# VH-VL binders against IMP cyclohydrolase (purO): the designs that were tried, part 1

Scores and structures below are computed, not measured.

Target 1, 198 residues: IMP cyclohydrolase (purO), of Methanopyrus kandleri (q8tz52)
Amino acid sequence: MYVGRFLLAGKLEDGTPIAVYGVCSRSFSDRRIEVREGAAFVVPEDPSYITENPYVTYTCARIVDEFLVLTNGAQTDPIADKLESGVPPREALVSVTFAMDYEHDEYNTPRISLITDGETFWLGRVAPEEVYFRVMKPKDGEGYLLSVYGEYAEVPSKPNMTLDREDPLECDPVPSFEHYVCSVIARHDGGRWSLEAR
Below, numbering starts at 1 at the first letter of every chain, in headers, positions and changes, except where a header shows other numbers; antibody chains aren't numbered by Kabat.
ipSAE, averaged over its two directions, is called F for ESMFold2-Fast, E for ESMFold2 and O for OpenDDE. V2 adds 0.75 times the mean of E and O to 0.25 times the DockQ between the complexes of E and O.
Where letters were taken out, [cut] stands.
Atom coordinates printed by the task and the answers are left out, and those that the model quotes come from them; centres of patches stay.

## First folded at step 1 (VH-VL)

Design fa1P1 (framework fv_faricimab_arm2; at its last look DockQ between E and O 0.13; V2 from the best seeds 0.00; counts 0 for: pae E 14.4 > 2, placed apart)
Fold by ESMFold2-Fast, scan of step 1:
Structure fa1P1 (fold): chain C 198 residues (1-198), chain A 122 residues (1-122), chain B 108 residues (1-108)
Amino acid sequence: as target 1 above (198 residues)
Amino acid sequence: QVQLVQSGAEVKKPGASVKVSCKASGYTFTGYYMHWVRQAPGQGLEWMGWINPNSGGTNYAQKFQGRVTMTRDTSISTAYMELSRLRSDDTAVYYCARDRGYSYGEYYFDYWGQGTMVTVSS
Amino acid sequence: SYVLTQPPSVSVAPGQTARITCGGNNIGSKSVHWYQQKPGQAPVLVVYYDSDRPSGIPERFSGSNSGNTATLTISRVEAGDEADYYCQVWDSSSDHYVFGGGTKLTVL
């Protein structure tokens, strides 16, 4: 199935909080994720194509204090900056994601955003016909999957996947995604978030 | 504490190669790019390139392309910069520096090694 | 390639304000970072992202960036501020990190 960009969040069976931002693309397959200094960036594989165009190069992950922020676009940095300034997660996520609205590109791409402190997960989505926001508190093994397109495009009201594998990319339905390009996996190990590019 | 500790001074003849090391401690080595910056006696700072310690990917300043090679060993948290076909005007202090920033491309250097003096003379 | 221009030297008396400029085409659209280097020592970051200060850097250090000129301002200058100062930007078109030529600040 084709999902576009996706967010996966929850707790592994052993209680480890995790979150993933992933990119699936039929046309923009020449991208990768770079992890630097508590942040992750979607960038072209060829540095000569690096631009300030937010559809080509953008921050997809930020760690601020106890919080992890994952999004599919230019909203990552403003959300993280608000958290750093002491704005609560709900206000930071909702005010930024809604004000930036869906991307007025060729595809009217929805914005999807996640904030988590490892116990509470704030998920949001803004599209031309809908705005969703939910607060989730997963139990061990419970996952929430939110995608731009396809059958996971609605912000889930309850866990919609099981995190029964150590590698979250191996948990169903992720292996069935078409045109996978890259992802960042975040794990909360012993007091802080860490990021891994895939 | 974050520390970057570089190898000791080197004296080389023109045409030789030099390999400088930079051992990182106090942070996750693979989480931050490492840059190399040099400074000739009485001159300014000159950027040479960076290495991504996670992937091993590199980007070199055009002036050094073909003469510089940057590598790393993640098992000992050490970055290396090798400069070949040395000339007398390569005499400089060579620094490693860790980059930091949240928006891609808007990076600064928050920690620097102590520097390694490389003297090229006959 | 992108070029940053700094005056080679600036002289001030103790207690006065020093201003060190960094010129570049449309530099106000870039993020400017500033480093202090004392003789025989490695550079130290004193201002980043135009105007932010790292922990441990006195509030006397500040920065601004607009149009074609970025400025490092050091108020109530002390003898210990005597050093070389370098501005730095990232050039997106080439993925190059560009330093200014440096400014020697002399305190009396």
Scores: ipSAE 0.006, ipTM 0.543, lowest interface PAE 9.9, mean pLDDT 87
Fold by ESMFold2, look of step 2:
Structure fa1P1 (fold): chain C 198 residues (1-198), chain A 122 residues (1-122), chain B 108 residues (1-108)
Amino acid sequence: as target 1 above (198 residues)
Amino acid sequence: QVQLVQSGAEVKKPGASVKVSCKASGYTFTGYYMHWVRQAPGQGLEWMGWINPNSGGTNYAQKFQGRVTMTRDTSISTAYMELSRLRSDDTAVYYCARDRGYSYGEYYFDYWGQGTMVTVSS
Amino acid sequence: SYVLTQPPSVSVAPGQTARITCGGNNIGSKSVHWYQQKPGQAPVLVVYYDSDRPSGIPERFSGSNSGNTATLTISRVEAGDEADYYCQVWDSSSDHYVFGGGTKLTVL
């Protein structure tokens, strides 16, 4: 199955909060994720290659105090900036993602955004024909998968996957995603978020 | 409006090479894969390969590996397909086609060039 | 090498429904796209991702995909629907794009 970029939010069976931002792409498969100082960036594999295409180079994750922000694009930094200014997560997510709208590029690319403090997860998708935001509190083992395209291209109202593996990328249906490129995995342990690039 | 305009028809002898061009306009050339598809007289569509115009990376159908070269010139938004060591069964219409699946994950061809007839005969 | 199989021809009376099949092993797990090609013209996309239509394609064109068969359905067939129709998938195992052999639709 091909889903494009995706967000995964939830808790492992042992109760560990996790979140994933993943990239699947045929057109720009020469990318990786770089983690620096509580942030993650989608960048070219060859650091000498510079592009103005926002799907190739952008911030995809930022940690702001107890909050983690994960998105598929340029909205990551403005959302994180609002959190730093004391704006509550719901308002930061909704106001930025909605105001920036879907990408006004040739294919009207949807924006997907996540904020979490490890207990509460705020998810949103803004697309040409659909705008939806939802707050959820996953129980142990519950996963919420949201993608740009495909059968997961709507904000789920109930858990739609089970996080029954220590590595969330091994949980169904993620192994079946086509053209996987890279991801960042966030884990909340000991009261802090940590980021791991894949 | 999106347009893909191909070079004109060519007549070649066996053993020669042919290079077909495809000029793109009306969209960001480097944002979409470009494919080449051929159709022999009275036959169906046959996929030959793609080029990523951003990176220059290519993927060729096994049948054409070693004979096909796909290139592009991003400064003029043009893709090229060169087929070498031509045989009479390479006689076909050659199409360029745009792959809309770059960021949308849908793997289909939304715009096609008008086709270039290549005739290989002695 | 993934193979798609189509009947070589289908004939339908005007106003009736045409069904053009595309067979493949477990094709229901793939996204199927359909193209219409009239004589002397390049193909035109009529259905993508199993059942979606591009802008400008009438709702008479629809698609389905399950098990080993995808189907393009054209209801209230008109003379202008006479064309060759191709199904197409992307095959992840080979990273190749695969076309069916084509079906000639004749409107009798």
Scores: ipSAE 0.000, ipTM 0.490, lowest interface PAE 14.4, mean pLDDT 88
Fold by OpenDDE, look of step 2:
Structure fa1P1 (fold): chain C 198 residues (1-198), chain A 122 residues (1-122), chain B 108 residues (1-108)
Amino acid sequence: as target 1 above (198 residues)
Amino acid sequence: QVQLVQSGAEVKKPGASVKVSCKASGYTFTGYYMHWVRQAPGQGLEWMGWINPNSGGTNYAQKFQGRVTMTRDTSISTAYMELSRLRSDDTAVYYCARDRGYSYGEYYFDYWGQGTMVTVSS
Amino acid sequence: SYVLTQPPSVSVAPGQTARITCGGNNIGSKSVHWYQQKPGQAPVLVVYYDSDRPSGIPERFSGSNSGNTATLTISRVEAGDEADYYCQVWDSSSDHYVFGGGTKLTVL
């Protein structure tokens, strides 16, 4: 299954809150995620392809105090900025993602956004045909998967994934995603988020 | 560095088949779609199709449906394009080209093979 | 099928600016890529995603895309720029890749 980009939100079996942003690509596999200063960036491995084009290089993760922000595009920083200014997470997520709308590229690519404090997860998707935002509180072992394309291209109303492994990338159906490129895994420990590029 | 090295020139008769190879190096072969593009003498570029080296999936231009077969051998990072039932207007230089694109599938060709001349004559 | 239209030829004097157009319905909503092909050689990517340049391509090469027309601009044209230039897009409706007919740039 080709999903393009995906967000995974949930808790491991031991109760550890996790969130993942993953990148799949048919033709751009030499891409990596760089983690620095409480943020993660999708960047090309070849510096010659670095550009200001937000579709090529963009912030996909930001930590703001107890909050984690994951998105598939330019909405990451605006959402994080609102959080920094004290805007509630639901409002920050909805207002920015809705206002920015789906990407007006050839594909009308939907925007998918996630905020979490480790207990509550705010997940949303803006597409040409629908706008959907949902709040969930996953139990241990429950995962919520949202992708741009494919079977998971809808905001789930209930857990649609089981996090039965320590590594969320090993949990089905993630291993079956075609043309996997890279991901950032966020783990919540001691009230703080950590980012790992994979 | 990325390199695509194609097989040598071919001379075929009408009705025959030709199989051109493209050996890739300098990158993960299965991570990028491989395209085939041909160019008749004095004419423009014509897209033939692509293959997903990872899955083996293919997409052929409508014009070549039923006559072209794209395959790959991942063990040697080599893509193949076979064109059957050759006719004179199939005379062209055939190129393999690596697919690139940004996040969601706007694709271009960043590296090309040197080309393989295929001549079809009675 | 989606069609890209290029002028067959463009002529420019050395040191001047050449502009090669690529027409297509609402092409501004697509990403346009440009290739240079010199005689007896394989095509070389010179502009991608409308205006980005690969490593090794001079800044003299630039691109723009809006409305129904994409444009490859070559400033301070040199004799070595004489070549055929092709625009290319991906057509989402058919999942086909489409090339323009090509433009022969002659440096006078």
Scores: ipSAE 0.015, ipTM 0.550, lowest interface PAE 7.4, mean pLDDT 91
ESMFold2 (binder alone), look of step 2: mean pLDDT 93; pTM 0.954

Design fa1P9 (framework fv_faricimab_arm2)
Fold by ESMFold2-Fast, scan of step 1:
Structure fa1P9 (fold): chain C 198 residues (1-198), chain A 123 residues (1-123), chain B 108 residues (1-108)
Amino acid sequence: as target 1 above (198 residues)
Amino acid sequence: QVQLVQSGAEVKKPGASVKVSCKASGYTFTGYYMHWVRQAPGQGLEWMGWINPNSGGTNYAQKFQGRVTMTRDTSISTAYMELSRLRSDDTAVYYCARSPIYDYGTQYYFDYWGQGTMVTVSS
Amino acid sequence: SYVLTQPPSVSVAPGQTARITCGGNNIGSKSVHWYQQKPGQAPVLVVYYDSDRPSGIPERFSGSNSGNTATLTISRVEAGDEADYYCQVWDSSSDHYVFGGGTKLTVL
């Protein structure tokens, strides 16, 4: 199934908090994720395009204190900045994602955003027909999956996947996603978030 | 809302130059590439090159290297394409077209097109 | 230089399905975009990135791309679909955007 971009959040069976931002695109491998000093960036595979257009690259992940922020666009940095300023997670996520609205291009691309401190997960989606935000506290093995398009394009009201494998990308339904390009996997190990590009 | 409005038809002699304009409105001009595509009478579409309105950087198709110059004026959101040393086989409708460059890497598509400018080169 | 091959013309009866092909070496590894052009008008994007549709384009338009052939499929064809259709890709080897030769769709 084609989902576009997606967010995955929850706890592995051993209790490890995890979150994933993934990119699926009908283009063949034209983008990748770079991790640098507590942040991750979606960048073109061809480096010459990075400085030609600021819209081709965006921050998809930031770590701020105990918080991890994952989004599918330009809202990542403003959300992280509010958290740095002491704004509570719900207010930071809701106010920024709503104010930036879905992308007003020809395609009306929804914005999806996630904040987590490893115990509590704040998830939101803004699209032309809906604005939806939810606070969740997953138990061991419980996952929440939200995508831009397709079957998972609604913020789930309860866990909608099981994190029964150590690699969250191998947990159903993620292996069924078409045109997978890249992802960043965040794990909360020993009191801090770590980021891994995939 | 998004509009690309091109200058009017031109008739030129062989050896002359022509400069076509494309005025953009309804979006952030510097956020999208502007491409030029031409179409000879009864023929298909042929890409000529692009300009990045933000930087002024250009990329021209090899066939037009040395004859085409693409520029822009950000104060009036207008792109220009100048083709020099015109030949009879340069007779074509010239289109400007926008590409979104914030998604899907370098494999861009052209989402909005100008109405076209007919350039006739005759002896 | 990379070349995209389209049939010059395709004819279809109203209400039937039209299929317009775009052939290219290993085209399935590229992203294919499709444009509709009516006489005297500028091209209009109808399918982008193999199978996505812009807002305002009917669901009857769809696309696919695998191996050496991309296909634009128009279901329940209407007289208003008569036009020239062009496929387009980016070729990184030549730094060039390549168009197919175009296919004239006639609704009989």
Scores: ipSAE 0.006, ipTM 0.467, lowest interface PAE 9.6, mean pLDDT 86

Design fa2E2 (framework fv_faricimab_arm2)
Fold by ESMFold2-Fast, scan of step 1:
Structure fa2E2 (fold): chain C 198 residues (1-198), chain A 124 residues (1-124), chain B 108 residues (1-108)
Amino acid sequence: as target 1 above (198 residues)
Amino acid sequence: QVQLVQSGAEVKKPGASVKVSCKASGYTFTSYYMHWVRQAPGQGLEWMGWINPKSGYTNYAQKFQGRVTMTRDTSISTAYMELSRLRSDDTAVYYCARGTYEVKYGSSTYFDYWGQGTMVTVSS
Amino acid sequence: SYVLTQPPSVSVAPGQTARITCGGNNIGSKSVHWYQQKPGQAPVLVVYYDSDRPSGIPERFSGSNSGNTATLTISRVEAGDEADYYCQVWDSSSYHYVFGGGTKLTVL
């Protein structure tokens, strides 16, 4: 199945909070994720390629205090900035994602956004026809999957996947995603978030 | 103009605690993280941790975990760093420093303003 | 733990160019900031994000960062540049702000 970009959030069976931002793309497959200094960036695979197109290159992850922010676009930095200034997670997520609206490109691409402190997960989606935001508290082994397109294109009201593997990318249905490009995996252990590019 | 003014020098016995203050002025106190960095005599700079003055959230270097406590009082724009169970090798100048970064580079913090430093001597 | 390596000292004559290196594994993938510290004083930021300068810092100060080495370059060195210089990065793997050991610049 083709999902476009996706967010995965929850707790592994051992209780470790995790979140993943992944990129699947039919058109822009020559991209990778760079992790630098508490942030992650979707960038062209060829480092000599220069672009300021937010669809192609953008910050996809930021760590701010106890919070991790993962999004599919230019909303990552404004959300992180609000958290850093003390704005509560729900307000930071909803106000920025809604005000930036879906991308008015030829695809009308939905924005998806996640904030988490490792216990509470705030998920949102803004699309031309619908706007959804939810606050979730997963139990051990419970996952929430939200994508731009396909079967997971609605903010879930209950866990919609099981995190039964140490590697969240090996948990169903992630291995079935078409046109996979890259991802960043965030884990919360030792009192802080860490980022790993895949 | 931005200023960070720290409390005066202290002499402590081993096992005691010390609490250093850092009063900020010339900017919005809650808009920047406050970091603490120390320097033992003749040695280099060592990062200790930071506090977000808006939320009160803190993050400490592993070496100081369990002995350091960072707090703030937003009503007087002052940050505090308390180090407990002092040892002779805690003798150092302790600095507060304002952390900032440019959004385009993510969270790569640099320290644009520093307090004058507080000498803490641990001896008996 | 991530480690930044600086030479302990560098000596230059007035008017010459000083180069102070900061070595670290894949440091070119990180942003490097540089501080000047004169005896009895607090550090002062002189270069940030590899090569940018704060307002008030002379153009004689510049920086570069690639591969495993970042470099602070001070052109047309003056006696007043004599100080200790520290490089600094954020290391996400250790969640730490890491300083180099410092380099004493002597102008003779």
Scores: ipSAE 0.000, ipTM 0.492, lowest interface PAE 15.4, mean pLDDT 87

Design fa2G2 (framework fv_faricimab_arm2)
Fold by ESMFold2-Fast, scan of step 1:
Structure fa2G2 (fold): chain C 198 residues (1-198), chain A 123 residues (1-123), chain B 108 residues (1-108)
Amino acid sequence: as target 1 above (198 residues)
Amino acid sequence: QVQLVQSGAEVKKPGASVKVSCKASGYTFTSYYMHWVRQAPGQGLEWMGWINPKSGYTNYAQKFQGRVTMTRDTSISTAYMELSRLRSDDTAVYYCARGKTIFGVDYYGMDVWGQGTMVTVSS
Amino acid sequence: SYVLTQPPSVSVAPGQTARITCGGNNIGSKSVHWYQQKPGQAPVLVVYYDSDRPSGIPERFSGSNSGNTATLTISRVEAGDEADYYCQVWDSSSYHYVFGGGTKLTVL
């Protein structure tokens, strides 16, 4: 199934907090994720495109203090800035994601946003038909999957994934996503977040 | 003028603890992280950790986990670094330095440093 | 733990160009900051974010960073540039700041 962008968040069976931001695109498949300095960026695979089209690049992940921020667009940086300034996670997530609204492009693309400190997960979605934010505390082995499109395009009220694999991208139904391009996996180990590009 | 002023030199016995202070002035104390960096005589710079003065969140280098505690008092714009179970090889100059992460990226490095506090650990 | 490697010393004549390297695995993907330290003094930031200069640092200080090597370049070296120089990065994988071992610049 085609989901567009997705967020996967929760705890592995051993209690390790994880979060994933993934990109699926039928229109723009020539992209990768670059990890640098506690941040991750969606960038064109061809470096020459960066110079000509600076707006095709966006931050998808930021680590600020104990917090990890993952989003599908330009809201990542403002959310991270508010957290760095001491704004609580719920306020940072809700105020920025709601104020920026869904993208008024040809698809009215929803904004999806995640903040986590490894124990608490704040997840939000803003779309033309829905505005929904939720605070979640997953148990070991529980995960939450939220996508822009498809069957998972609603902020879940209960865990909708079982995270029994070391690689969270191999948890059903993730392997069935169409037009997969790239992802970033965040793991919280030893009191710190780390990012890995896929 | 932006300034970081540290407490004076300390002489400690092995096994004791030392607490160094760093008073900030000339800027918004809660807008910058406070780093602690040490330098043993004739050796290089070694990062110990940082504290976010606004939240109180701390991040310590693995080498110092369990021995270092960083705190702050926002009412007097002062950061503290306490190192416990001192050994002779903890003899060093301890510096505080401010830094800022913007959107998770360290754009500016440590642009303002305290004068340093000499801590001597001897019997 | 991420490791930064610097040569222990570099010698240069007054008026010449000094180049101090900082080696690290894929360091070009990180932001490199450079510090100057004179005896008995606290470090002073001389280059940040690979190539930018703080206010008050002479234009003869410059930096570059690509692949596995970052370089601090000091042109038209003066006797007053004699100091220890340290490179530094943020290592997101370990959530740690890492300093190089330092390079002693000697002006003959």
Scores: ipSAE 0.000, ipTM 0.489, lowest interface PAE 15.3, mean pLDDT 87

Design fa2K8 (framework fv_faricimab_arm2)
Fold by ESMFold2-Fast, scan of step 1:
Structure fa2K8 (fold): chain C 198 residues (1-198), chain A 123 residues (1-123), chain B 108 residues (1-108)
Amino acid sequence: as target 1 above (198 residues)
Amino acid sequence: QVQLVQSGAEVKKPGASVKVSCKASGYTFTSYYMHWVRQAPGQGLEWMGWINPKSGYTNYAQKFQGRVTMTRDTSISTAYMELSRLRSDDTAVYYCARLGRYTYKSPYGMDVWGQGTMVTVSS
Amino acid sequence: SYVLTQPPSVSVAPGQTARITCGGNNIGSKSVHWYQQKPGQAPVLVVYYDSDRPSGIPERFSGSNSGNTATLTISRVEAGDEADYYCQVWDSSSYHYVFGGGTKLTVL
C-alpha cells in the first residue's frame, strides 16, 4: 500500500519507547536521512538533484531535553524551538502544526507531527478536510501509526498496530508499504533518545 | 467530469513554431502537474516534460531542451506547449496528461489524458 | 539515460494469458505504470504502482516488478484487449519520465 510519509510511535514489548518517521515517495525517491547531534534531516541523495517542492528537503527530527519531535516538514524546527523555550508539548504541537496548515502544493499535502517524552505521545494531523490532535500513553507492545495518505491517514483513537518485533520497520503493516525511501528510528534507551537513519 | 481538451490540428512548415493548448476542467488545475507526451505516426510514446501549474516551474526532456517551452494560464485553467524550429520528424500527435495524486486509491501515473493534437510538419 | 526494453509484439489466443515484459536495470526499485493504447485513441492507465489497478480496469489486468523485469499480465484475454501497451517509470538520476518502446498485443 502507498502511505506517503508516516509516523509510528509506541512501546516495544520489552517496554522500550520508540518512534519512527518514514518516507515513501513515488516522485522524490532520490533522498536519504542524515543524522547529526540531536537532529535528523531529509536530504537529496544526489547533491545535484533539485526539486521545486520546497518540502522535499527539511529537518524531520529534533531532540530537546527529554522530548523527541518528528514531523514531515518545516514544522519540526518551530515546534522544537517552542519546547526549548518552555512551551508545553500540546501547545507547541497544536499551535505550530495548525498555524502552518497543510501544504498548499499541488497535492494539498497534510502535515503530521509527533512529540514524545517516552511515556506520553502527542500526535497531530492537519489536512484540508480534517484537523486532529490526540494525546496517547501506549502500553508495552502498543503502536500508533499515522500516514499522510491511505488507510492510516487519520489520527488513531486507540493503538492500531502491535510492536511485536525488535525492528519497528518489520512490524505489520510497515513491510507492506510501497516505494519506501528512508526513515529515522528513535529509541529511548533508558537515559535519552537515540536516532538511527535507515 | 474531469477533462483535458486540446486545441485542433496544425499544419506547419519546417522552421516554424507551434503552440498547443490544453484546457483543464472538473478539478483544481493548480493541484496537479501537467505532462506533455508525443507520438510520431506508428511510433511509441515519448515524454517531453512537465509543468507545475501552481509555480510555473518546468522540467524538459533533454532531447527537447532549447526548443520546447511549457507555460500555463491559471485564470483559464489552460496549459500550453510551444515547440520551435520545427522539423519534419516533429510530425506527431501531442498529448497533455495529468499526473495523478499521491493517494493509495488514486492512479499515480498519468491518469487523465487530452484527446491529442496532430501537428504535421511539411513543406 | 535510463532505458526500458519491451518486446515489440506478443500474440495470444482468446481466453489465454498474455505476459508483457518491461526490462530495466534494477527496475524492481522503481514504480512501474502501464498504459493501454487502442488505434486512434489516447493512452489509458491500466496498472499503476507496479500492481494496482485504477477504478474501472478489470481484475484480469495485474502487474509485478522485481529485479530487472516488470511484467504486465492479462488473464482470460479478450479481443478488446488488442492494443499497444507501454510501461513507464520516473528516473530520479535523470529527472525524467521514461517510456518503454511499446508492445503490440495481437489476439488471434
Scores: ipSAE 0.000, ipTM 0.444, lowest interface PAE 17.0, mean pLDDT 85

Design fa2P10 (framework fv_faricimab_arm2)
Fold by ESMFold2-Fast, scan of step 1:
Structure fa2P10 (fold): chain C 198 residues (1-198), chain A 125 residues (1-125), chain B 108 residues (1-108)
Amino acid sequence: as target 1 above (198 residues)
Amino acid sequence: QVQLVQSGAEVKKPGASVKVSCKASGYTFTSYYMHWVRQAPGQGLEWMGWINPKSGYTNYAQKFQGRVTMTRDTSISTAYMELSRLRSDDTAVYYCARGLSYWDESGTYYGMDVWGQGTMVTVSS
Amino acid sequence: SYVLTQPPSVSVAPGQTARITCGGNNIGSKSVHWYQQKPGQAPVLVVYYDSDRPSGIPERFSGSNSGNTATLTISRVEAGDEADYYCQVWDSSSYHYVFGGGTKLTVL
């Protein structure tokens, strides 16, 4: 199945909080994720492409104190900045994602956003036909999957996947996603979030 | 069956404009991009641009910027390509073609799976 | 601007295997589509997404794409395969579709 960009969040069976931002795209398969201290960026494989295509470079992950922020676009930094300024997660997520609205490009691309402190997960989606935000507290082994397109393009009201493998990318239905490009995997390990590019 | 039917051959003088039509049938017109590709006699294929029939958004090859205009009429499932200020080197067969696509933020650019029969445009004095 | 390079012609005997190449910088990171065009006819998509075949295209047609070269392979060539073949990619740097110059396949 084709999902576009996706967010995956929850707890592994051993209780480890995890979250993933993934990119699936046929048009721009020449991208990767770079991790730097406390942040991750979607970047082109060839730096010369950056000027010609404004849609290939953006911050997709930021760590602010106890919080992890994952989104599919330009809303990552404003959300993180609000958290840094002491704005509570729900307000930071809802106000920024809603105010920035879905992307008014040729595709009216939905914005999907996630904040988590490892126990509580705030997940939202803004699209032309809907605005939906939810607060979730997954139990061990429970996962929540939200994509831009396809079968998972609704903010789930309850867990919609099982995190029964150590590698969240190997948990169904993720291996079935078409045109996978790259992802960042976040783990809450040893009292802090860590980021890994894939 | 999915089909694209183009308008008939045109003969134009240098400096004139030509407008080629492409009528789609057998599928939901607004669900697929429409591409325009031309081919000069004995030469290769050259992409001119695409239009999203649902939104009307267009993307034109740099070579044709300022001379090409792509439009559509969803009520009759027809796409149009107008090329202005014609030169003799614009003599070519012009094709419309349906793009295969997935919707995503970066664009949706697969191959072109259904092609019109082509419209010969001759530019001569 | 991104350029795709194809040999202008390839000759093959009936029943043999024809290989048509499409060269491009780091083309293996892009998705390559192949079209067949017979004289006086519109192009026909024969391979898309590097190696997938549209419904109705014989299994004799296959594709590969890695590094700087994509290849269209036609096994057990028939006289009816005589045509011009074009490769095509989406070039993210220019935000445009790019075609190769075409290869004329002659079945001798």
Scores: ipSAE 0.000, ipTM 0.478, lowest interface PAE 11.6, mean pLDDT 86

